# Miniprotein binders against b1l550, part 161

Target 1, 279 residues: b1l550
Amino acid sequence: MRLPEELLERARDIHSEAPSHRIKLDRVGSFGLKVPVEFKGFLLLAEADVWVSLPEGRRGVDLSRQVEAIYELSNPPKDPFSLCREAAISLLEKLNYADSSGVSIRFDAPLQDGESLKYYGVEISSIASDEIINKIRVEILGMTACPCTAELIRAYKSSEIAATHTQRSLGILEVSTKAEHPDPDKLASIIERAMSSPLRTYTKRPDEGGLVIRSLSNARLAEDVVREMIHLFLEEFGHLPEDTHILAAVRSMESVHMHDIYAERSFSLDEIRKEISSH

## First folded at step 12 (miniprotein)

Design p43K
Fold by ESMFold2-Fast, scan of step 12:
Structure p43K (fold): chain B 279 residues (1-279), chain A 94 residues (1-94)
Amino acid sequence: as target 1 above (279 residues)
Amino acid sequence: GEIRITVEIEKDGKYIRFEYTITSPEELELALKEIERIIRMVKADRIRITVEASSEEEAERLADEFRELAERLGYDEIEVTREGNRFTVEAERE
């Protein structure tokens, strides 16, 4: 049943009423919206969250205005970075009681993998207030190989390429900056290069053997992978503003354990440079 | 019963695919509205919607709803195919 439009003019504006308690809320919004985006020539269905701050004197936010803000900018689909930034700004324009707004967009990004595609996870956000902060998180699976077991087998067999156990590892890079979002393909590349080897969508026996040999030749602890990711990040993105914050992490799904191994480091560019340059 | 809907949308040779597993009438209504919105935003040239349900009657009824949706959206070539409790609605514009 659809109510007459005239009833909207006569109904109380609940959202504009005073709340039961005068408490500010940091984020109030619509979460889990499906929006189409165009990414590097692909049409993807992304998931978006939109929110605004709510002042202590206002009972609620106009959720329909939030949804319309991002939907208007998604028709036709555009790149998720522009969508994220423009929607965050639009939210503040449309909801003038808010001090800040935010938009997050999540999607699986395609990456060419031989004759097929593989996918890695991307989440971007833009938070607008008196300035805009852009954040991107990239997650991609790769392989790691245990150096401890490798060393024991190498000593026993006197072989250059040691046998050891391999496992899938999830690499994570998160960047928060006042500059534009970093290119997620470059972040994914950094993660894969830090691993013992990348994963493939489809492998024939010769290709599979090559990946295993590469992993065995490049055995790495989770701690090694995180340090290498940071090193490679600084080479590629050291030009970002000094107050840029980075999280580098890896979760290794250890094939010989019932549990995972996790290593991480968070830092600002200013902080890490001082640390590395210390005598 | 449980209903599974698979949606494929094409625009200028680019494709998206997504799925729903629906267990309530409320979920179904929301999924139908969301599917229509995405098709309109993309301005899709071609759509393919596959419906699987526990009963043939239920799947056929839902396939008819998607056929009607395609007609309302202006698709001029609409084909419905059936394989047991699985119905596929294909529609294209031009």
Scores: ipSAE 0.543, ipTM 0.847, lowest interface PAE 2.1, mean pLDDT 85

Design p43N
Fold by ESMFold2-Fast, scan of step 12:
Structure p43N (fold): chain B 279 residues (1-279), chain A 94 residues (1-94)
Amino acid sequence: as target 1 above (279 residues)
Amino acid sequence: GEIRITVEIEKDGKYIRFEYTITSPEELELALKEIERIIRMVNADRIRITVEASSEEEAERLADEFRELAERLGYDEIEVTREGNRFTVEAERE
C-alpha cells in the first residue's frame, strides 16, 4: 500500500527536530547491507555497514541518503577498497551535519590453493573526518604443531623422527593506516608463512600425511607465529606511515586441551622500530 | 512453513550465490526487493533462482513471481523447471 503524498508533505521532519536529550552519538547508520563487489577478478557479495556521527542538536539521521551513498557507488560493482573510501567521503558530502562518517565491508576472499580455491576472511573500513583512516583485518586458518610435546616424545622414544600433536590455528592481522588499504592477499600470505603449514580446502588427491609431516618439521608455538608474522609484516609493509597501527594475533585450537591458546601484540610502526633498534 | 530461496547471478563469467530462509511474509517481501536490487546492480547476464517450500503450490507461486521479475528485467530466455516442491527459474539475456 502507498500512503497519500499529501500526508508526507504535511508530516513533521522528525530527523531535523531537536532531540529530548542533547547528546551527541558517535555512530548512527544502516548496518548489514548486501552489496556486490569485484575483487581480483571475482564477483562477490559483501556485507556493508555505513554510519555517520550525529550532533547533539539533531534527533535523527537521513537513512535513505546513507543507503544512496553506497548503492550509487556499488552500481556497477567495483573493488571493495575504492568503494569503502569513496562511500565514506560521499556520506560526509551528503550529510553535512555529520562530523565523521564510516563504512565497513566484509567478505570472504578467494585464494588459489593448488587445483582448488580456499577462502579467508576480510573486513575493511574507512573512517572519514578531516582525514581518512583505512583499516583492514584478515583472518585465515593454518596448522601449528607443538614443539614441546615433540621434544618430550623424541626423548621418551629415543627417536629422531618428530612426533607431536597438531591443531588448527587462526592467524589475525589488522592494520590501521592513513595510506591505502594493504593488499589482503599479501596479509594472508604473511599469516600462512608464519604457521607450521597452511590448510587445504579440498584437493583431487588430498595428501593429509604431507601436511602433517610439513607441520612436524616446522613446529611452532603461538608466540613463535606472532613474532614471525610481525617480522614478515615489517619486510613487506615497513614503508607505511610511522603512525600505522598493527595487531598481530594467533588463536590456537589446542587438540590436547578443552581451551584455546591465544597470543597477540599491538604496535605502531614507530614503536616497533624503536623496540627492535634498541635490541 | 519455511521457504528456502537460492540465488545465483552471473556477469561476464563471474558468479555469486546466496540464500534466504524465510519464515514470514514480511521477510519474503524484503528478500524479493533485495534480490531485484542485487540483480540490477550487477546487471546480470544470467540468473538462477531456486525456491523450495513445504507446499508445492507455495513454491510454484513464488517461482511465478521470479519468472515475472525476469520478464520485467528484460531477460529473453526464461525456463522454469520443477522437481517435487523445488522450482528453479533460469533466465538469460541473448
Scores: ipSAE 0.524, ipTM 0.840, lowest interface PAE 2.3, mean pLDDT 85

Design p44F
Fold by ESMFold2-Fast, scan of step 12:
Structure p44F (fold): chain B 279 residues (1-279), chain A 94 residues (1-94)
Amino acid sequence: as target 1 above (279 residues)
Amino acid sequence: GEIRITVEIEKDGKYIRFEYTITSPEELELALKEIERIIRMVGFDRIRITVEASSEEEAERLADEFRELAERLGYDEIEVTREGNRFTVEAERE
């Protein structure tokens, strides 16, 4: 059912009216929009949220103008980083009553895995005001192996590679910066290198055995993985502005427990450099 | 009443695939509009839309709607195939 257009010309402009209560809202917008993007030669369907701040004297936002802002920039599909930044700027220009605007785009990024593909999670955002803040969050699964149990079994069996429990672990890197978004493939690589071993989309028995043996030879606590992720991040992205904020985290889905182990550290580049350089 | 829609678009050698699970007529109308918008944004050389519905009558009606969508998008070579409650609408532009 579509409303007759002649009715719209007689309707009040509800959005520009005074609200019942003079309260500013931080984010008002259209969430869950499906938008095609082009990422590293792949055509992907991403999910986008667009929003603006709403001043205390205005009842509502023009949702159709928000949707137009991102849809116009999505035709033809473009890279999600440019789309994110350009749409945030466009929103602020189109909706001049707003103090700030934001765009978030989520998608599963393909990553080559032998002769197949695997996927990792990416969420990016750009928040525009007097400045632009770019944020990226990358999540990828890997494998960890318990070093404590490994030592007990090694002592018992007198074997070079001790048996221990292994489990899936989710690695997380989140970066907020005034610079351009970091390359998510590089963030995913950092996470995987910090793990005991990466996970694969498909393996046969011989390959599966090799993956397990690799993880057993490189047993790591969740705490070890977070520290390694931070070290590798600083090697790759230490050039970012000093006020860049990072969150590094690991959630280990322990195979011998009914609960997970979690470790995290948040920091600015300035903070962590001072900490590491201390003796 | 459950309807599953799978959409595959091919454009300049690139592929995009996505799916909907529909449980109401209102949700179906929104999905059809969103599918058309995505296809228009991406462009196309070929599209394939597969519909699975709970009844044969519903599946046939939906196949007709997607055939009409393909016609609106400027396709003149449209193939509709059926297997029970499953319909596939394929359309090409050259």
Scores: ipSAE 0.460, ipTM 0.808, lowest interface PAE 2.6, mean pLDDT 84

Design p44P
Fold by ESMFold2-Fast, scan of step 12:
Order: sequence, then structure tokens, then C-alpha cells
Structure p44P (fold): chain B 279 residues (1-279), chain A 94 residues (1-94)
Amino acid sequence: as target 1 above (279 residues)
Amino acid sequence: GEIRITVEIEKDGKYIRFEYTITSPEELELALKEIERIIRMVGPDRIRITVEASSEEEAERLADEFRELAERLGYDEIEVTREGNRFTVEAERE
């Protein structure tokens, strides 16, 4: 049953009323929307959040207009980067009381791995105000091998390749920029290359042995991986605006401990270049 | 009882799959609306919806609802199959 539209003429406009307390809110919106997107030739189901700022003098946000903004732009499905930017802009145009708007889109990105696919996590955002800030976060698992235990075992038993423990490590790169979103496949590649070895969806025993040997020959601390990620990032994306902010982090799920090891560094491009050039 | 719904849709050789685990009537109503919205946005060539419920009667009723949805959306090749407590609705249009 649908209520008659005539009721809208008699109902109060609650959202435009003054609030009980004159307090600004930073983010008010619809969270957890499912939207189909096209990503590099794949059709994916993504999860989206949309929001706007709410001024101190207004009681509520028109949530139906927020949902309409992203749904209209999602039909037919389009690439998530254009969707993110265009929806954020559309929100400000449709909701003129807002000073800022934002859209976040999350999905598991397919990555070719031989004849199979593997997946890594992507979250992108666009925040619109007087300017647009684009943010992307990429998370992908890789393998690390402990150099400390490797050296101890090498000292205990003579060998060119020392035994050590290996573990899965989660690499994280997050970029916030006024330029367009960086290519997530390139960010994922940087993370994997910084690790002792990548993980595979499928390996035959000879290839599996090769990955283990490579990992043992390329033992790295979480601290080593973060530094290598930053180095590789600067080689690939050093052309981004100087005020671009980056977070590089690694969480190592240590196989010999009940706890994880974590290392991170946040920086702007301007900041890191001055630091590196002083050496 | 618990209801599990698996949705698979294909458009121009591209495919997505998503699932729901439903534990309340409210969750079911929201899932049904979301499934219809996604199908309308994508305009798939093929749809496959699988329903599993603790009750065969409930699963059959829900499968029939998806069959009616497919008919309403213009799919003319609709098949409903059963294997135990699983009902699968397959629909195609070209």
C-alpha cells in the first residue's frame, strides 16, 4: 500500500526545521549501498557510502536525494572512479545547503594470476567542496620471511640459504590527492614487489618451491617492506602534486607469535623528498 | 528459520555473484528490494537465483516470488528447479 501523495502537502518538512541544538555535523548520509560497477572489463558489485555536511541551522538531510544521485549515475554500471567523483559533485548540486559531500566505494579488485584470478581490496573516495580530494586505499596480502631467525639458523648450521619462519603480511598503500585516483593495479604491484614474495591462487609443487626459496633469499622485516614500498611509490608516482599525502603500512601476521608486527609511515610528497635529499 | 539467497547475473559475458543470509522478515524485505534494484540497473541477459530455507514450503514460496519478478521484468525463458531444500530460478532474455 502506498500512502496518497496529498499527505505530503499537509505533512511538516522535518528536515528543513531548526534542530534542537545548533550543532554542525560533518557527515550525514546513506551508508552500505550496493552498486554495480564496471572495473577493467569486469562487472563487480561494490559497496558505497554517500554523505554531505549538515549546517547548524538545519535539522536533517534529504536521504532520498542522496540515494538517487548515486543510483542514477550507476545505471548502467560505470567505472567506480568516475562514479565516485561524479556522485560527489552531484550531491553538492542536489543538496545546496551542504558545504561538502563525499562518496566512498569499496570492492575486491580482480588481478590476473596466471590462468586464474586473485583479489585485492580497494576503497576509493572523492570529497567535494571548493575542490575535490581523491583518496584510494589498496590492501593486498604477500609473504615475508624473517631475516633475524634466518641469520641465527645460518650461524647454527652452515648453509647459503638459512631456514626461517615465513608468514602472510598485509601491505597497505593509501593516497590522498587533488589529482585523479592512482591506478590500483599499480599500487598493488608496488606492494607485492616490496614483499619477500607474492601470494598465488594456484601453484604446482615446483613453482611453490621456487616461491619459498625466493622468499627465504629475500627475507625482509616489516620495516624493510614499508621503506621499499615508499621507494617504489616515489619511482612510479613521484609526479603527483607535492601536497599529495601517502600512508604506507605493513601488518605481518607472525607465524611464531600470538601477535602481529605493524610498521607504518605517513608523509606528503614535499616532506619525503626533503627528507631523502638531506642524505 | 535461516534463509540463504544466492544471486548470479550475467550481462554481455560479464558476471556477478552475491549472497544473503536472512534471519528476519525485515532482512528478507530489504534483500528482495535490493536484488530487484540491482537487476534493473544491470539489465542482465541471464539471472540465476538460488534459495535455501529450513522449510521447503518457504523456499518454494520465495522461489515463486523470484519467478514472478523475472516475468514482470520481461524474461520469457524461466525455469524453476528443485534439489532437496534448494530451489533455483533461472531466467534468460535476448
Scores: ipSAE 0.450, ipTM 0.811, lowest interface PAE 2.7, mean pLDDT 86

Design p44V
Fold by ESMFold2-Fast, scan of step 12:
Parts: structure tokens; sequence; C-alpha cells
Structure p44V (fold): chain B 279 residues (1-279), chain A 94 residues (1-94)
């Protein structure tokens, strides 16, 4: 139902009133907005969250202005990195009571896989205040093979290629930086190269056998994968500011257990370089 | 009952596909508004919307709503096809 527009002139401005309790809120906004974006020549439907800080003396946020900030910039669709950054800035301009703003955009990114495409998860954020902090999280599935079971089976059968259990493993890289967002395709590539083998969207039976043999010949613990991801990250992105923060993690969906194995490391570029150089 | 809506849209040879599982009239109203907004934002050349509902009558009514939406948005080549309780609305503009 639409009420007469004349009522808006007679209604109290609830949002500008003093709240019942003078407490600051860190994030108030519109979550789960669907926005089309253009990513590396693809048209994708992304999900966006937009928010601002709310000062202790103000009761509420104008949610319509938040939605306008991102929708105006989404028409026509643009790249999600520029959209994220520009929308965060626009939120502060439109909502002058806010000290900070943020935008997160999530989508499944296409990745070339031979003659077909596969998809990996991307979440990017820009948080604007006196400076802009850009965050990106990439998640991609790969295969791991257990080296412990492989060694036991090799000893038992004396074979050249040890049998072992294989499983899907989720690799995760998060980066928080004052520089521009890192290229998510490069982050996905780092994760896949750290795994026992990548997963394929389409395989013929001979190719499927080859993928399994590759995985078995390159057996890795979750701990091994995390360390390799960090090593490869430093080779590719070591040029980022020293205060850049990274999370590298692997969740292995163990085929012989009802539970998963998880390994992670959080670090700044400054911290990890000192650690590596000291040994 | 449960309603499934699949939306496929094309702009300059690029494609988006997304789906809804609807369990309430309120969810349906929001989905219809969101679909229209995305079509308008993208400036879609071709649309293909597939509706599947628990009854043929319900699916047909929804397909008619999408046909009317395509007409309102200026699509001049509109076709509706049926397979049981599944209806597909295809629309394009020259």
Amino acid sequence: as target 1 above (279 residues)
Amino acid sequence: GEIRITVEIEKDGKYIRFEYTITSPEELELALKEIERIIRMVGVDRIRITVEASSEEEAERLADEFRELAERLGYDEIEVTREGNRFTVEAERE
C-alpha cells in the first residue's frame, strides 16, 4: 500500500531524533542487495551490502539514500572494484552524519578451465573514513591427497604410486590493504597451485584418471597447502604495502572422517618477511 | 506451494542466470520487483523466464504476469511455451 505523499510532510523525522540510549553503532545499512556487475568481460549478478556508522546522538539511518548510492553507480553495470570503492565514498557524501561507510560485493567469478569455465567465490569490500581500506577474499575448491595414508599403503604394497584418500579442499586467501584490490584471478591461481591438483568443470574418463594420478603424486597436508599459499603469495604480491594483512587458510573435507581439517595463518607482510628471514 | 523461477538475461552476447524458490506471496512480490529492476539496469536484449509451480493454473498466471512485464518494458517479440506445470516466457527487442 502507498500512503498519500502529503503524510510525509506531517510525519516526524524519526531518523534525526535522539535515540533512547546514546550508543554509537558501527554498521547500519542495507544488506543482500542484488546488483549486476561487469567482471573481466562477463556480466554477473552480485550481492551487495552497504552500511554507515551511526553516531550516538542519531536514532536511525536513511536506508533509501544507501540504496540510491549503489544503484546509481550500478546503472549501467560496471566493474565490481570501482563500484565498491565509489559506492563507499558516495555513502559518506550522501549521509553527512556518518564517520565511516562500507560496501561489500560478493559474486562467483568465472575462471578459464581448458575449453570450459569454472567458478570461484569472491568477496570484495571498501571501507571509507579518513582513508580507504580495500579487502578481498577468494575461495576456490581443489583436491588434496593424504601423504600419511599414502606412505602406509606404499609400505604395504611396495608400489611406485601410493594409494591414498583424496578429498575436496577449500583454499582461502583474504587481503586487507590501503592499495587497490589484488587481482582475484591471481589469488585463485595461487590457491590452486598450492593444492595437490585443481578441480575441473568437465573431464573425460582418461583426463579424470590423470587428475587423480596428479593428486596422488603430489600429496599434501592442509598445513603444507597453507605454507605453499603464503610462499606463492609473497612471490606475486610482495610489492603491496608492508602493513597489508593477509589470511591464508585451507579447509579439507576429509573423505575418511565426518569432520573437516582446518589450517590457517594470519599475518602482515612486515611480520611474515621478518619471520622467514630469521630462520 | 513452492514456486521456482529461473531468469536468464542477455546483453550484447553476455549472460546472467539466477533463480528463486518462492514459499510466500510476500517473497513473490519482492522477486518480481527485483527481476524488473535488474532487467531495467542491464538494458537487456533478450530474456527467458521459466516458472514452475505446484499447479498448472498458478504457473500460467505467473507466466502471464511476466509476459505483461515484457510488454510494459517494450519487448516486441514475446513467446510463451508450456510443458505441464512449467511455463517459459521468452522476449527480445530488435
Scores: ipSAE 0.376, ipTM 0.772, lowest interface PAE 3.3, mean pLDDT 85

Design p44Y
Fold by ESMFold2-Fast, scan of step 12:
Structure p44Y (fold): chain B 279 residues (1-279), chain A 94 residues (1-94)
Amino acid sequence: as target 1 above (279 residues)
Amino acid sequence: GEIRITVEIEKDGKYIRFEYTITSPEELELALKEIERIIRMVGYDRIRITVEASSEEEAERLADEFRELAERLGYDEIEVTREGNRFTVEAERE
């Protein structure tokens, strides 16, 4: 139901009133909005969160203006990176009481896999204040194979192709930077190249055998995958500002255990360069 | 019972598909509003909306609502087809 305009005109401006307690809030906004985006020639339905900071002297935020800001910029659908940055800036322009604004957009990104498509997870953010910080997180599944069991079986059976257990592993790269968002396809490629082998959407028996043999011949610990991801990241994105922060992580869903193995490293580009150069 | 709504949109050779599983009247109202907003944002050469419900009568009523939506949005050709408790509304601009 829509209320009469006359009634709304006479109502108190509740959002501008003093709150019961003078406490600042870091993020107040509309979460879980569905917005269409255009990503590399694909139309995708993304999920978006928009927010602003709320000062201690103000009771609430104008949620309608937040929603309008991103919807206006989503029509027609556009590149999610530009949408993210432009919406964050628009929020600060429209809601002048806020010290900061933010926008996050999540979607499953298509990736060509032979004759089929597979999908990987992408979440991007832009946080605006006196400066803009852009953040991206990519998650993609791959395969790892245990080198310890491989060596034991190789010694026992004198096989050139060692038998060992294999499992799905989730690779994660998260980047926070004052530069533009890194290309998520390149981040996904880095993760897949660091794995024992990538996963395929569909494969016939001969191709399936090839992937298994590849994985067994390229056995890697979760620790190995994280180090390789960092190495490959520096080759591709070492040009980013020195205060760029990265998280590299792998979660291996071990087929011979009732638990997962996890490895991660957080670092700034400045920190990792000094560490590598000292050794 | 549960209601399933599948929405497919084609625009300039690009395609988008999304779906809803509705378990309450409140969810249905929100889904209908959201569907209209997305269609308006994407633009529309062609749409296909499929409704599945526990009863034929429920599915038909929802299909009629989507037919009315397509008319309101200015589609030139609108076709409603039925297969049991499944109704599909297809609409196209010339």
Scores: ipSAE 0.467, ipTM 0.813, lowest interface PAE 2.6, mean pLDDT 84

Design p45K
Fold by ESMFold2-Fast, scan of step 12:
Structure p45K (fold): chain B 279 residues (1-279), chain A 94 residues (1-94)
Amino acid sequence: as target 1 above (279 residues)
Amino acid sequence: GEIRITVEIEKDGKYIRFEYTITSPEELELALKEIERIIRMVGAKRIRITVEASSEEEAERLADEFRELAERLGYDEIEVTREGNRFTVEAERE
């Protein structure tokens, strides 16, 4: 049911009124919007959040203008990176009382895996103010094998390739930069190469055997995986601005424990280069 | 009871699939609006909407709503099929 438009014309402009308390709010917006996007030749349904800052002297945000900002740019669907950046800018243009805006877009990205596809998680955002900061977070599962148990078994059996426990591990790379969003496929590749082995969508017994041998021959602690991810990231993306911030993390879902192992490192490119160059 | 809606849309050989589990009339109204918006944004050539409810009568009523939606959106070829309490609305335009 809709109320008559005449009633709306006579109503007070609640949003422009002074609030009960003069407190700034950092993010006020519309969260969980479904938006179609085109990513590397695929049509995907993404989830989007849009927000703006709200000044201490204003009671509310015009939510219809927030939704317009992203919906107008989503027809027809476009790549999620351009959509993210353009929608954040549009929010500030449409809502001039805000001193910052942001847009986040989440989707499962397809990745070619032989004749099949597998999917990894992507969340991108753009935050606009007097500058634009672009963020991307990639999460992908891989496999790790325990080097500690491998060494114990090796000592026991005098084998060159020792039996050990393996587990799924979630690799995470998050990048915040004034440059364009890094290619998520490249970030996913870095994560997979840092693991003991990647996971496959479908394997036959010979291929499965090869995957197991690879993981056992490349046993890595969660700490080893994070360090390798950072090393590979610097090789691929060392050209980004020096104030680029990175989070590298891994969560190992330990098969011999009731709990997970977690390792992470946050750094700027400037900080990590100084650290690596020191003796 | 619960209502399950599955939506598949296609444009130029590209596909999106998504679904809803509806437990209230308010959820149904919001789902219908969202489905229409996504179809319009994509400019879908083909749509396939499957509704499943605990009763045949409820599922048929919902299928009729989606048939009417397809008509409003300008689809030329609309077909409704039934398999028990499951109704599928398929629509195409050139």
Scores: ipSAE 0.595, ipTM 0.865, lowest interface PAE 1.8, mean pLDDT 86

Design p45Y
Fold by ESMFold2-Fast, scan of step 12:
Structure p45Y (fold): chain B 279 residues (1-279), chain A 94 residues (1-94)
Amino acid sequence: as target 1 above (279 residues)
Amino acid sequence: GEIRITVEIEKDGKYIRFEYTITSPEELELALKEIERIIRMVGAYRIRITVEASSEEEAERLADEFRELAERLGYDEIEVTREGNRFTVEAERE
C-alpha cells in the first residue's frame, strides 16, 4: 500500500526542520545497498554504503537523493573505483547542505588460481570534501608455518626441513591516499608473497605435498609477514604521495592454540622512509 | 515459516548469484523491489529465480509473483518448473 501524494504535500518537511539539539553529525546515510559492478571482466554484486555530513541546524538527510546518486551511476554496471569516486562527488552536488560525503563498496574479488578461481576481500571508499581521499582494504588468506616449533624439531631430528605446525593466516593491507585507488590484485599479490605459501582452491595430492614443503621451508612469524608486506609494498607503491597512509596486518589462526596471533603496523610513506633510511 | 529465494542473472556470459532468507511480508516486498532494480541495472538477458517455502501453496504464490515480475520487465520466454515446494522461474529476452 502507498499513501496518496496529497498527504505528502500536506505533511511537514521533517528533514529540513531544526533538530532537538544543535549537534553536527559526521556520517548519516544509507548502508548495505546492493549494486552490480564490473571488475576485471567479471560481473559482481557489491555491497555499498553512502553517507554525508549533517549540519547542526538540520534534522535529517534526504536518503532518497543519496540512493539516487549511486544507483544512477550503477546503470549500467561500471568499475567499482570510478563508481566510488563519482558517487561521492554526486552526493555533494545533490545534497548541498553537506560539507563532506563518502561511499564505500565491498566485494569478493576473483583471482586466477591455475585453472580455477579463488576469492579475496576488497573494500574501497572515497571521501569527498575540499579534496578526495581514496581508501582500499584487501584481505586474503595464506599459510604460515611456525619457526619456533620448526627449530625445536630440527634440534631433535637434525633435519634440514623440520616439521612444524601450519595455519591459515589472514593478511591485510589498507591504503589511504589522495591518488587513485591502488590495484587490489597487486595488493593481494604482496600479501601472498609475504606469507609462507599461498592457499590453493584446487590441489592434487602431489601438489598439496609441494605446498606443505614450501610452507615448511619458509616458516614465518606473523611479525615477519607484516615486515615483509611493508617491504614489498614500498617496492611496488613507493611512488604514492608522501602523506599516503598504510596499515599492514596479519591475523594468524594458530592451529595449536585456542586463540589467534595478531600483528600490525600503521604508517605514512614519509614516516616509514625516515625510519628505514640509512646509507 | 522461512522462505528462501535464490536469484541468478546472466548478461554477456557473465553471472551473478545471490540469495534471500525471508521471515516477514515486509522483507518479501523489499526483496522483490531490490531484485527488480538489480535486474534492470544489469540489463540481464536471462534470469533464474528459485523459491522454497514450507508449503507448496506458498511457494507457488511466490513463483507467480516472480512470473509477473518477469512479464513486467519485458522477458519474452518465461518458464515455471516445480519440484515439491521448490519453484523455479526462468526467463529470457532476445
Scores: ipSAE 0.528, ipTM 0.839, lowest interface PAE 2.2, mean pLDDT 85

Design p9F
Fold by ESMFold2-Fast, scan of step 12:
Structure p9F (fold): chain B 279 residues (1-279), chain A 94 residues (1-94)
Amino acid sequence: as target 1 above (279 residues)
Amino acid sequence: GEIRITVEFEKDGKYIRFEYTITSPEELELALKEIERIIRMVGADRIRITVEASSEEEAERLADEFRELAERLGYDEIEVTREGNRFTVEAERE
């Protein structure tokens, strides 16, 4: 049932009124919206958050205009990167009292894995103010193998092939840049190449043995994986603006312990180049 | 080669800037379409698009394309300036 138009015209505009306390809010918006996106030929249902800044003199935000901004741009479904950027800009233009706007879109991205598909996590954001900052976070599982235990067992057994414990590890790359969002498939590839081996959706017994042997032959500490991820990132994405910020991290879910091992490094491209080139 | 496109626009006192780093023809096609959609969506009063490429000829071609876009979108005052491999297209509705 719709309210009579006369009542709507006579009602106070609560959102435009002065608040009880003159305090600015950084993010006010609609969170957990479901939006369709087209990603590399796949139609996916993504989850979106949209927000704007709220000035100290305004009581509330026009939530319906936030939903309009993203939904108008999502029909027909488009790639999530363009949707993210365009919706953030639209929000800032539709809600002229705001100093900044933001959109975040999350989905599981399909990745070809031999004869099957596997999935990795993607979260992208665009934050608009006088500039647009694009952020992407990619998370993908891989395998690591402990080199310390491997070396101890090799020494004890006099074996040419080390035995050690293996575990699933979550690799994380997060990039914040004024340029367009990096390709998440390339970020996922960097993470997988830095690991002892990638994980497979489906593995036959002979292939499984090969995967384990490869992991054992390429045993890496979480610290090793993070350094390799950074190295590979610079090879692929060194062309991004110098003020681009990156987070590289690995969380190793230790199979023989009740706790995880975590390693990370945050840096800007300018910072890391100077560090690597220092004499 | 690598192409950099900087887009700046102003509407109702708000100013927004964003950049593209383009490494393939496919990326260029998508960027050009997105730029046009954004300008139409915003209805910007003033736009400034800067194109920088490894060759002056490539940058000039793209600048001409953006000049034509501004004309099609109804901008009255259009100026193109050059500084080596960098071309800037400025357009205003006056």
Scores: ipSAE 0.243, ipTM 0.707, lowest interface PAE 4.9, mean pLDDT 83

Design p9L
Fold by ESMFold2-Fast, scan of step 12:
Structure p9L (fold): chain B 279 residues (1-279), chain A 94 residues (1-94)
Amino acid sequence: as target 1 above (279 residues)
Amino acid sequence: GEIRITVELEKDGKYIRFEYTITSPEELELALKEIERIIRMVGADRIRITVEASSEEEAERLADEFRELAERLGYDEIEVTREGNRFTVEAERE
């Protein structure tokens, strides 16, 4: 049953009342909103979260205004980066009691793979206060091959290309910056190039054999993949502000174990440059 | 029973597809509002909505509701097809 809208004028404004406990909340919002976006010539249905900070003296936020902020900017669909940034700014404008706002947008991004498409995960955020911080996380699956087992087989059989186990590995690059969001296709490319080989959406038998041989010829530890991702990131995005923060990680779903292998490194551009130059 | 709704939209040769699995009347009401909002935002030239339910009567009622939605949104050509407990509403504008 829908109650008459006229009742809203007579009812107490619960949200503006004092809370039971005077505690500030960092994020209060509407999560899991579906919004269409235009990404590199594709129409995609993205999932969005919107939030604001809530001061200690206020009981609640106006959730309807949060939803309105992003929906207004989603008609017609626009690129998710502009939508993310503009919606975060709009939230602060509409909800004056908030000190900060944020918007996250998640979608599966299409990537050309021969004559077909494959997809990788993208999550972008913009957090607005007296400045705007933009964050992007890219996750894409690739293949890794174990160099330890490969070397053991080479020693045993004196073969140039040794048998070893291969497995799916998830590469992760996350960037937080005051500059515009990095291009996710370039982040995905960095991850794939750091792997033993990329994965394919569709392979014929000869192509499958080639992919496996490529992986075996380019065997890499999870640690190797993370270091290569960082190296390639600095080549492509070293121009970002010094206080830009990056997370590079890989999770290898080991085919010969009941557990995964994980490697990561978090750093700022300032920090990593000093580390690399120290010798 | 369980209701499955598949929505496919086309705008200027670009396609979007999404699905709902609904188990309550409240979920259904929210899904219908969300579907209409997304169609309006996209400005779709063509829509295709497939409804599957455990009962033919339920699926038919929901399909008729989507047919009425297409009419309200100004689609010129609306076709409803049936295969058992599965109904498809196709609508086009141009």
Scores: ipSAE 0.593, ipTM 0.862, lowest interface PAE 1.8, mean pLDDT 85

